# Ledger of designs, part 2: VHH binders against Putative glutamate--cysteine ligase 2

Target 1, 372 residues: Putative glutamate--cysteine ligase 2, of Gloeobacter violaceus (q7ni89)
Amino acid sequence: MTIPFQSSTAPTLGVEMELQIIDPATGNLTPRGPELVTFCEEHPEVGLVVKPELVQATIEINTGICKDVAQVERDLTTQLTLLRSVCRERGVSFLSAGTHPFARWRERRYTQTPRYRALVDKHVWTARRMQIYGLHVHVGMPDGDTAIQVINQITQYAPMLLALSANSPFWEGDDTGLDSCRTKVFENLSSAGLPFRFENWEGYENLINVLLETGSIGSQREIWWDIRPHSDFGTIEVRICDATRTLAEVLALTALVQCLAVYFRRLYENGEEIRLLHPGIIRENKWRACRWGLEGELIDPLTLKGVPTRKLIEQTVGEMQSLAAELGCSAYLAAIPAILASGNGATRQRRIYSQSRSLVAVVADLEAGLAT
Short names: E, the ipSAE of ESMFold2; O, the ipSAE of OpenDDE; V2, 0.75 times the mean of E and O plus 0.25 times the DockQ between their complexes.

## First folded at step 1 (VHH)

Design a06 (framework vhh_7aqx_2; at its last look DockQ between E and O 0.35; V2 from the best seeds 0.00; counts 0 for: pae E 21.1 > 2)
Fold by ESMFold2, look of step 2:
Structure a06 (fold): chain B 372 residues (1-372), chain A 125 residues (1-125)
Amino acid sequence: as target 1 above (372 residues)
Amino acid sequence: QVQLQESGGGLVQAGGSLRLSCTTSGRTFSTYAFSWFRQAPGEEREFVGAISWSGGRTDYADSVKGRFTISRDNAKNTFYLQMNSLKTEDTAVYYCAADEYSLGYYTSPDEYDYWGQGTQVTVSS
């Protein structure tokens, strides 16, 4: 069976932010997501569409189809402003992080939809631990073959994206020692982790058809790889990032993803043949990013030696400068040096905890990150 | 199967500048890192510099750092070595090198199987 790919010839953008709904009095997750969804559906004049998620304390906002990062910024700024107002009126708040610093997964409630019930039925214990939150970036692709080639290449950069975005050092009140414990929790799902490498779209179709025919999945949307094609939108979807603390970080990562996607699309269109790094090395780099964030080393695909993660990111951003100017996202990409200097969200959360010895203070600081 | 060809060598006065080119043919090496080496009469080949497959990372021998700049023109599949402030000690045959079975580059000439024919650079006093 063929899987049609909806063409997006321009490198358009879509951004999805998974947000945590909290009780301002305690800082804990509160299962108020469904009432926010219902309110927005019943009051379309507000102009905000909030999407439900598996955990009732989770809300998703999505941009429309944006031509560039500036349009992403305007869209998300508008939606976050509206969401602040709706939440304030209802006595709740929200924040962005890869995990909640102290909420316990046994206290959560699930959204009762067939889509999310199927996840829990299939993955049982592992799905019930899925109190994690990501940032997802879509980039338009002209066809499936191009999408697959770009995914193969961008997967080598997933560890850098994770290191920049890591924002989940705490799990149920404990410092995990990881910069992104979300990553390890997510990998408990059988369909999660780094994507498999395919030669072309037909290779992807072949696997998906087997999984559909055997009942292993109900649709392509049940593939939870760190980077995957989205045939209905005509995009690739980069899912490796933790939910970051601030909009500036969201926009910086969106800019970097768009630059990488366009860069590798053009290499493919030029007929360039590039040997890919062994998947085992990419997997090791993902672990290094998960464990040490920006403070570690990644195996350099060029020299096959460990080099400081910050240095490799600086080099990659430098390589993207001309393309960022062409795409109109230089200003957003320019935020990455500041992230490298001050540390990722995990660094910030640990600093606040060490100073206050209070995870409630960490939550308050996370909440402030979107109060712009 | 893969061909490397240097060009742009010649005679130049000390303190002058020269630009070398390395043009590649064959699909295998158009996107891999490439290295420049040089060999003076009676000496061993020595590493000069390298450029990454993307063009964003360069590496240089200490003896040329700050004077030589390596770059790539992706439209032409050509790599350049811009040599400024040339000294008589830079006189050598300059070679472009690649390794068919490696994704990286090396500072040792012993690791490379494919070489261009070389281009003579002579710096006169």
Scores: ipSAE 0.000, ipTM 0.147, lowest interface PAE 21.1, mean pLDDT 85
Fold by ESMFold2-Fast, scan of step 1:
Structure a06 (fold): chain B 372 residues (1-372), chain A 125 residues (1-125)
Amino acid sequence: as target 1 above (372 residues)
Amino acid sequence: QVQLQESGGGLVQAGGSLRLSCTTSGRTFSTYAFSWFRQAPGEEREFVGAISWSGGRTDYADSVKGRFTISRDNAKNTFYLQMNSLKTEDTAVYYCAADEYSLGYYTSPDEYDYWGQGTQVTVSS
């Protein structure tokens, strides 16, 4: 069966933020997501749209289809402002982070939809530990072949995006030693992790059709690769990023993802070829980004030598300057040097914990990141 | 949970018009993306048209583009398929489908959890 790809000739953007609902009195997760979803559904005049997630303490907010990062900022600012008001009236709050620093997975409640029940039934133990939260960025593509080629190239830079976004050093009250323990928990699902490399859209179709026909997946949405094509929206979807503490970080990552997607699309359209890293090298870089975030070394996709992660990011951002100006996202991309200087979310969480010796204080700091 | 019920099907002559309605009951209408599918005798279920939850995207199958229009009325919990310049090839059972909280519309039937019972449209020559 041919899978049609909805064309987007412009590099349009869509952003999804997974947010944690917390009890401000304790700082712990609270299963109040369904209540918020129901309120928004019953009061469309408020203008807030929240999507339920597998875990009842989780909701997702989404942009519409945006022409540029500035529109993403406007959409997310509007939704976050409304969400804060609705939450305050109900005595709950929210935050953004790849994991909750001390919430216990055994205390979670699951959303009771057919799709989510099927997910829990299929993955059982692994699904029950999906107390993790990401940032997803969609970029419009003109066709499936282009989407596949762009995914092949941008996958080599996925570890860099993980290092920048890492914001999950704690799990159930313990420092995991990882900057992103989220990514290791997520990899336990059968269809998660780095995407497979395909030559073209037909190669992707062949795999997906087998998985659909054998009942291995109910839809393409059950392919939770770090980067995947989205045929119905006409996009590539970058899912590698941890949920970040602030909107500024979301927008900086969105700008970088849009620049990378357009950059590799143009290389493909011009018939230019660059070396594809062995999948084992990309996997090693993902581990390095997960373990050390910005502090370690990544294997440079161009030279195949270890280089400081910060230096590789600086070089990549430098290469994107002209394109960022063309796409109107220079101001957003310019936030990345500050992240490199201050450290990622994991660095910040450990700093707050070191100063306070309190994971409640870490949660309060995360909450403050989306407060204003 | 949402329940979908089609109405407005029937017999019409080629060149005529027909308006299908899909009324929703259950939970909120305004957050749902809505689509129409059809199934002709001996064929697979195929996409006809869709409108996204955000209203930012509408689309139609090439075979109906310019002739059919999908719209929604949130006050009535109803969405519509206005079919103009009908052809005998448009004869099919028409189904409405809904998906909750999507960024856009879907063309694949397997993306939808909520379906109507179908309404027969017959276009005579």
Scores: ipSAE 0.000, ipTM 0.392, lowest interface PAE 12.4, mean pLDDT 86
Fold by OpenDDE, look of step 2:
Structure a06 (fold): chain B 372 residues (1-372), chain A 125 residues (1-125)
Amino acid sequence: as target 1 above (372 residues)
Amino acid sequence: QVQLQESGGGLVQAGGSLRLSCTTSGRTFSTYAFSWFRQAPGEEREFVGAISWSGGRTDYADSVKGRFTISRDNAKNTFYLQMNSLKTEDTAVYYCAADEYSLGYYTSPDEYDYWGQGTQVTVSS
């Protein structure tokens, strides 16, 4: 069976943010997502669309198709402003992070649509623990073959994106020792993790067809790779990043993803033969990024030696400067040095906790990230 | 495949300057990182410097840092080695090399598949 790929001629952007709904009185998650969804549906004049998630304490907001990162900024700024108003009127708040610092998965309520019921039934315990929140960045691709090639290449940089975005050190009140415990929770799903390599779109189709025919998946939406093609949108979807505290971080990561995607697309279009890092090395680097974030070392694809993660990211960002200028996202990419200097979200959360000895204080700090 | 051709070599007095050029043909110039190497008589070929595909990164051997500068002009399919404050020790055949690695370059000659023919640089005392 042929899986058509919707063509995007430009490297258009779409961004998805998974947000936590918080009870301001306790700082804990509150299952008020469905209420927000319903309100927005019943009041289209507000101009806000909120999507439900598996866990009722979670909502998702999405941009439209954006031509550049600046449009993403405008779109998300508007949506977040509207969401803030809607939440305030209802006595709830929201924040962005890979996990909640102390919420317990056993206390979560689940969305009861047939889709999510089926998901929980199929994945049971692994799905019930999925109180995690990610950043998803879409980049338009012209065709399936190009998408596959770009995915093969950009996967090598997924660990850097993870290290930059890591914002989930705590799980149910405990410091996990990881900068991103989200990734470890996610990996419990059967179709999660780093994507497989394909030679072309046909190779991808062949796998998907087998999975569909055998009932392994009901749709491509059940493929939860860190990076995946989205044939309906005509995009690649980068899913590796934790939900970040601030919009600036979202935009910086979006800029970096766009630059990488365009870079590899151009190489492919020019018929270039590009070296691929061994998948085992990529796997190791993902672990290192998960474990130590910006404070550890990654295996340098050039020397195959360990190098400081910060240095490698700095070098990569340096490589993207010309392209960022061309794409008009230099200002957003410029936020990355500050992240490198101050640490990622995990570092920040731990710092707040070390100072306050309060996970509620951590929640308050996270909440402040999207307040402006 | 890419073909490389060096030019600009010659005889110069110590303290003088030379600018070497490497012109490329074949594949898209902008997708490659480029390096300069040199080989003196009786010595092994050694790394001089490199420039990344974007031009955003450069690297130099310690022996030439502060004196040599690498740049590229994508419109001309050419990259350059500006050599200032030349020393007699800089006398060598200079080679340009191309690398297709995504966001980097190598300092080892063995990692490069495409080479120029070389250009002689002689620095007299």
Scores: ipSAE 0.000, ipTM 0.263, lowest interface PAE 14.1, mean pLDDT 92
ESMFold2 (binder alone), look of step 2: mean pLDDT 79; pTM 0.815

Design a07 (framework vhh_7aqx_2)
Fold by ESMFold2-Fast, scan of step 1:
Structure a07 (fold): chain B 372 residues (1-372), chain A 124 residues (1-124)
Amino acid sequence: as target 1 above (372 residues)
Amino acid sequence: QVQLQESGGGLVQAGGSLRLSCTTSGGTFSSYAFSWFRQAPGEEREFVGAISWSGGSTDYADSVKGRFTISRDNAKNTFYLQMNSLKTEDTAVYYCAAERWGYSTYDEAGYDYWGQGTQVTVSS
């Protein structure tokens, strides 16, 4: 069967933020997600749109279809402002991070819908540990072949995005030693991790059709790759990033993703030869980003030599300057040097913990990141 | 939550034209892909046309391709189905539908929202 791809000729943006609902008295996760979803469904006049997640302490907010990063900022600011008000009225709060520093997975309650129940029943142990939170960025693509080619190229830069966004050093009260333990937990799901390389859309269709026909997946939405095509909306979806503490970080990552997507789309459309790394090298870089964040070295996709992760990011951002000006997102990319100077979310969480000796203080700092 | 309200249905002679409108309220209009479906008497509900969340792509059932056009107006929170060269076989109740494009990695399906339907009758 053929899978139609809904064209998005402009490089439009969409952003999804997975958020943790907390009890402000304890700092722990609270299963108040369904209550918030029900309120929003019953009160459309409020203008807040909240989607449920597998874990009842998790909700998702999304942008509309945005022409540029500035519109993403406007949409997310509006939704976050409304969410803050609704949560305050209910005596709960929220934060953004790849994991919760001390919440225990055995204490989680799961959303009780037929679809989510089926997911838990299918994945059992792995689904029960999905107490993880991401940032997802959609970029419009004109067709499936272009989407596949762009995904092949952006996958080589996924480790860099992971290093920048890493915000999950703690798991159930323990320092994992990883900057992003989220990505390792996530990789335990079937069809998760780095995407496979395809020559074209037909190659992708062939795999998906086998998985659908064998009952391995119920839909393309069950392909959990770090970067995947979204045929219904004509986008590529970059899912490698941890949920970051602040909106400024979300917008900086969105800007970088849009620049990379447009850059590689233009190379493909101009018939320029595209260099592809061995999948083993990309996998090694993803491990390095997960383990060391910004502090380690990545294998440079262009030179095949080890390069300090910070230097590779500086070079990449530098190469994107003219394109960022064209796309109107230069101001948002300009936030990346501050991340490089201060460290990523994992560095910040460890710093707060070292100073306070309190994971409750770490949660309070994360909560403050979205307070205004 | 998004709510959908159809308008523009009615009686028209074969070869004529009608434009259906679907106004939306609640939620962010630009976050949704929109579709039209129809159900003829004694038949199953069938797909008619869709417009992507960006408006950059449209898709149509083979039976209406070249005759019907779907469009959206984000400023008015409204999307349309322009129906030209109508045939008696186009007689049906027409439903507008919306699907949220932005869903979590753990959501196994997008939400679907439906209007109440509007009758289109094409006389010979």
Scores: ipSAE 0.000, ipTM 0.196, lowest interface PAE 14.6, mean pLDDT 84

Design a08 (framework vhh_7aqx_2)
Fold by ESMFold2-Fast, scan of step 1:
Structure a08 (fold): chain B 372 residues (1-372), chain A 125 residues (1-125)
Amino acid sequence: as target 1 above (372 residues)
Amino acid sequence: QVQLQESGGGLVQAGGSLRLSCTTSGRTFSSYGFSWFRQAPGEEREFVGAISYSGGSTDYADSVKGRFTISRDNAKNTFYLQMNSLKTEDTAVYYCAAHPYKWGDYYSESEYDYWGQGTQVTVSS
């Protein structure tokens, strides 16, 4: 069966932020997501749009279709400002991080929709541990073949995006030793992890049709690859990133993703030959990014030697400067050097914990990241 | 499903003003971003302006920037294009369009590319 791809001529953007709803008195997750969703649906005049997620302590805010990163900033700023007011009135707060530092999986409640019930029923033990939160960035593509080619290239950069965004070092009160334990928890689901490499859109269609016909998935929305095509929206969707502490980090990652997508789209359109890393090397780099974040080494695609992750990111950002200027996102991309200097979210969380000896203080610092 | 209906078009003299309205029905109005496009006879359809689902972001074509303002009224399920300092080159059929915001894991083929039927704006010299 053919899967139509909704065309986007321009490299438009969409951003989805998964947010944790917390009780400010304890710092723990609170299952008040459904209450917030219902309020927003019943009060459209407020202008706040929140979507439910699998866990009741989770909500998602989304941009519309944005022309550039500046429009993403305006949309998210408006939604976050409204969300802060609605939450304050209800005695709850929220934060952004790949995991909650001390919330227990046994205490979570699931959103009771047919879709999410089916996910829990299908994945059982693995779904019951899904207290994880991501940042998703969509970039418009003109067609499915282009989307597949761009995904093949950006997949090689997924470890770099993970290293920059890592913000999940703690799980159920314990330091996991990983900068992103979120990605390892997520990999327990079927159809999660690095995407398969396809030659074209037809190759993707053939796989999806088999999975649909065998009852392996109910829809394309059950493909949870780190980067996937989104046929209905006409985009590629980058899902590898942990939910980051601040809006500035969201915008910096959005700028980098847009630059990479346009860069690889142009190489494809120009008929340029691009060397692809062996999938095993990409998998190794993803592990290195997960374990060590910015402090480790990634395998360089040209030399096949370990090089500092920070240096590969600096080189990549340098290569994107001209595109960033063209796309109007130079100011946002310029935030990446500060992330490299200060460390990622995992580094910050461990720093706060080492100074305070309190995971409640870590939660308070994460909450402060979206307080303005 | 979303259905769109334009109103407010007509004849106006150069330098005048018009306000176009687009009333929506069906799905939750607040979940949609909205855009205006226009098409002059013998020319391609071109973008005029957009407003995000939250109302927090707007964008305009350079040719209309500073003269046109897009806004939305969630209580009335309506969005608007306020057109000031009209020029003869603004003469076109104006179309409203609705785009659902992106839903992560959620796919829906039937919710895409909603367009109104168009409303004529004629600017005389």
Scores: ipSAE 0.000, ipTM 0.202, lowest interface PAE 17.1, mean pLDDT 84

Design a09 (framework vhh_7aqx_2)
Fold by ESMFold2-Fast, scan of step 1:
Structure a09 (fold): chain B 372 residues (1-372), chain A 125 residues (1-125)
Amino acid sequence: as target 1 above (372 residues)
Amino acid sequence: QVQLQESGGGLVQAGGSLRLSCTTSGRTFSRYAFSWFRQAPGEEREFVGAISGSGGSTDYADSVKGRFTISRDNAKNTFYLQMNSLKTEDTAVYYCAAKRYSYGTYYQPSEYDYWGQGTQVTVSS
């Protein structure tokens, strides 16, 4: 069966932020997501749109289809401002991070919808541990073949995006030793992890049709690859990033993802030779990014030599400067050097903990990241 | 913005058929996913069926699978709900809804940006 792809000739953007709802008195997760969703459904005049997630202490805010990063900033600023007001009125707060530093998965409540019930029934043990939070960035593509080729190329840079965004060093009160334990928890789902490599859209269609026909998935929405095509919106969806502490980090990552997507789209459209890394090398880089974040080395996709992760990111950002100017996102991309200098979210969380000896203080610092 | 207007509701005998239409504002129609919801007296709005922005995927509530079909006509900026083999339990106000971006689930009213005002469907025994 043919899967139609809804075309976008421009590299439009969409961003999804998964947010943790917390009790400010304790710093722990609170299952107040359904209450916030119901309020927004009953009060559309407020203009706040929040979406339910599997865990009841999680909500998602989303942009519409945006022309550029500036529109993403406007949409997210509006939604975050409204969310802060609604949460304040209800005596709850929220934060953004790949995991909660001390919340326990066994204490979580799950949203009871047909889709989420099916997810828990299918994935059982693994689904019940999905106390994890991501940042998803959509970029418009003109067709499925282009989307597949761009995904193949961006997948080689997914570890760099993970290292930059890592914000999940703690799990149930313990330092995991990982900068992103979120990605390892997520990999336990059957359709998660790095995407498979396809030659073209037909190859993707063939796999999805088999999975649909055998009842293995109910829809393409159950493919949780780190980067996936989204045929209904005509986008590629980059899902590898941890939820980051601040809006500035969200916007910087969105700018980098848009630049990479446009860069690889143009290489493909120009018929330029595309070299692909062995999947095993990409898996190794994802592990290195997960384990050491910005502190380690990644295997350079171009030279196949180990290079400091920070230097690879600096080089990649440098290569994107001209394209960022063309796309109007230079100011947002310029936030990346500050992240490299200060460290990623995992570095910050460990710094706060080392100074305070309190994971409650870590939660307070994460909450402060979206308070401004 | 997108504005939605339902039509085609009314009184029908059990076992009969109705076709609901939802006409939308034109410029962005192809970039929206569309769904039908219904609300019986004293109940919350429940999902009935959805069609994606590309028209490539459809989804239905278990209670209507095999009886209802959702479709879209991008040239007319209209989407439809063909209701066959109607039962008294299908009696409700039917709402069409649109979302600018199809993420999360199709099942929750909160996921939709725009709503029609509703059209009554009454199925008599």
Scores: ipSAE 0.000, ipTM 0.154, lowest interface PAE 18.4, mean pLDDT 84

Design a10 (framework vhh_7aqx_2)
Fold by ESMFold2-Fast, scan of step 1:
Structure a10 (fold): chain B 372 residues (1-372), chain A 122 residues (1-122)
Amino acid sequence: as target 1 above (372 residues)
Amino acid sequence: QVQLQESGGGLVQAGGSLRLSCTTSGFTFDDYAFSWFRQAPGEEREFVGAISWSGGSTDYADSVKGRFTISRDNAKNTFYLQMNSLKTEDTAVYYCATDRSYWTGEYYFDYWGQGTQVTVSS
């Protein structure tokens, strides 16, 4: 069966933020997502659109189709401002992080829709542990072949995106030792983790058709790879990033993702290509980014030598400067050096914990990241 | 290739019963969750009931709870909505839908039927 791909000639953007709803008195997760979703559906005049997620303490906000990062900023600022007002009126708060520092998965309640019931029924124990939160960035592509080629290239850079975004060092009150324990929890789902490499759209179609015909997936949307094509929107969707503490970090990551996507698209359209890393090397780099975030070394995709993770990111951002100017996102990309200097979200959470000895203080700091 | 086809709609007196069927083709029936929705003229589409892929759980709108029952027959690739004690307020076009598409929430349902009219007269 042919899977049609909806064309997006321009590198348009869409951003999805998964947010944790908390009780401000305790800092713990509260299952009030369905209440917020219902309110927004019943009151479209408010202009706030929230989507349900598997866990009842989770909601998602998203942008429309944006031409550039500045429009993403405007859309997300509007939605976050409205969400703050609605939550304040209801005596709840929200925050952004890859995991909650001390909430326990066994105490979670799941959104009762057919789609989420199907996920729990299929994945059972694995799905019941999915108390994790990501940042998803869509970039428009003109066709499926281009999408596959861009995914092949950008997958080699997914560990850098994970290192920058890592914001999940704690799990159920314990320091995991990982900068992103979110990514390891997520990898336990079928069809999660690094995408497979395909030569073209036909190769992707062949796998997906087998999985659909055997009932292994209900749709392409059950392929939860770290980077996947989205045929209905005509995009690639980068899903590797932890949910970050601040909007500034969301926008910086969105700028970098758009630059990488356009950069690799142009190489493909010009008949140029870079050397593809062995999948084992990409897997090793993902582990290194997960374990040490911005510390340690990644294997450089171009030279195949170990390079300090910070230096590899600096080099990549440097290479994107001209393209960022062309795309109008230079100011957003310029936030990355500050992240490299200060550390990622995991570094910040551990610093606050070391100083306060309180995970409630860590939650309060995360909440403050989206307060204004 | 994927198709959902409703049947069993029609005119019925208040207090009566109807059984709607949704027959599916082009995919593995056993692996999908299913829902019924309805839409009255000038109103938004309303959730009616759902059944999980395993058949182990069902859910209903408060307005129909205790009167409607959703069920599935995997051997026939068909699922049903048994509607009892019908009220004039139940008058609507009824749609069947599959659901099992997206983890992070952007689409709610993959495929929809064309709809079947149910009219409840006093």
Scores: ipSAE 0.000, ipTM 0.135, lowest interface PAE 17.6, mean pLDDT 84

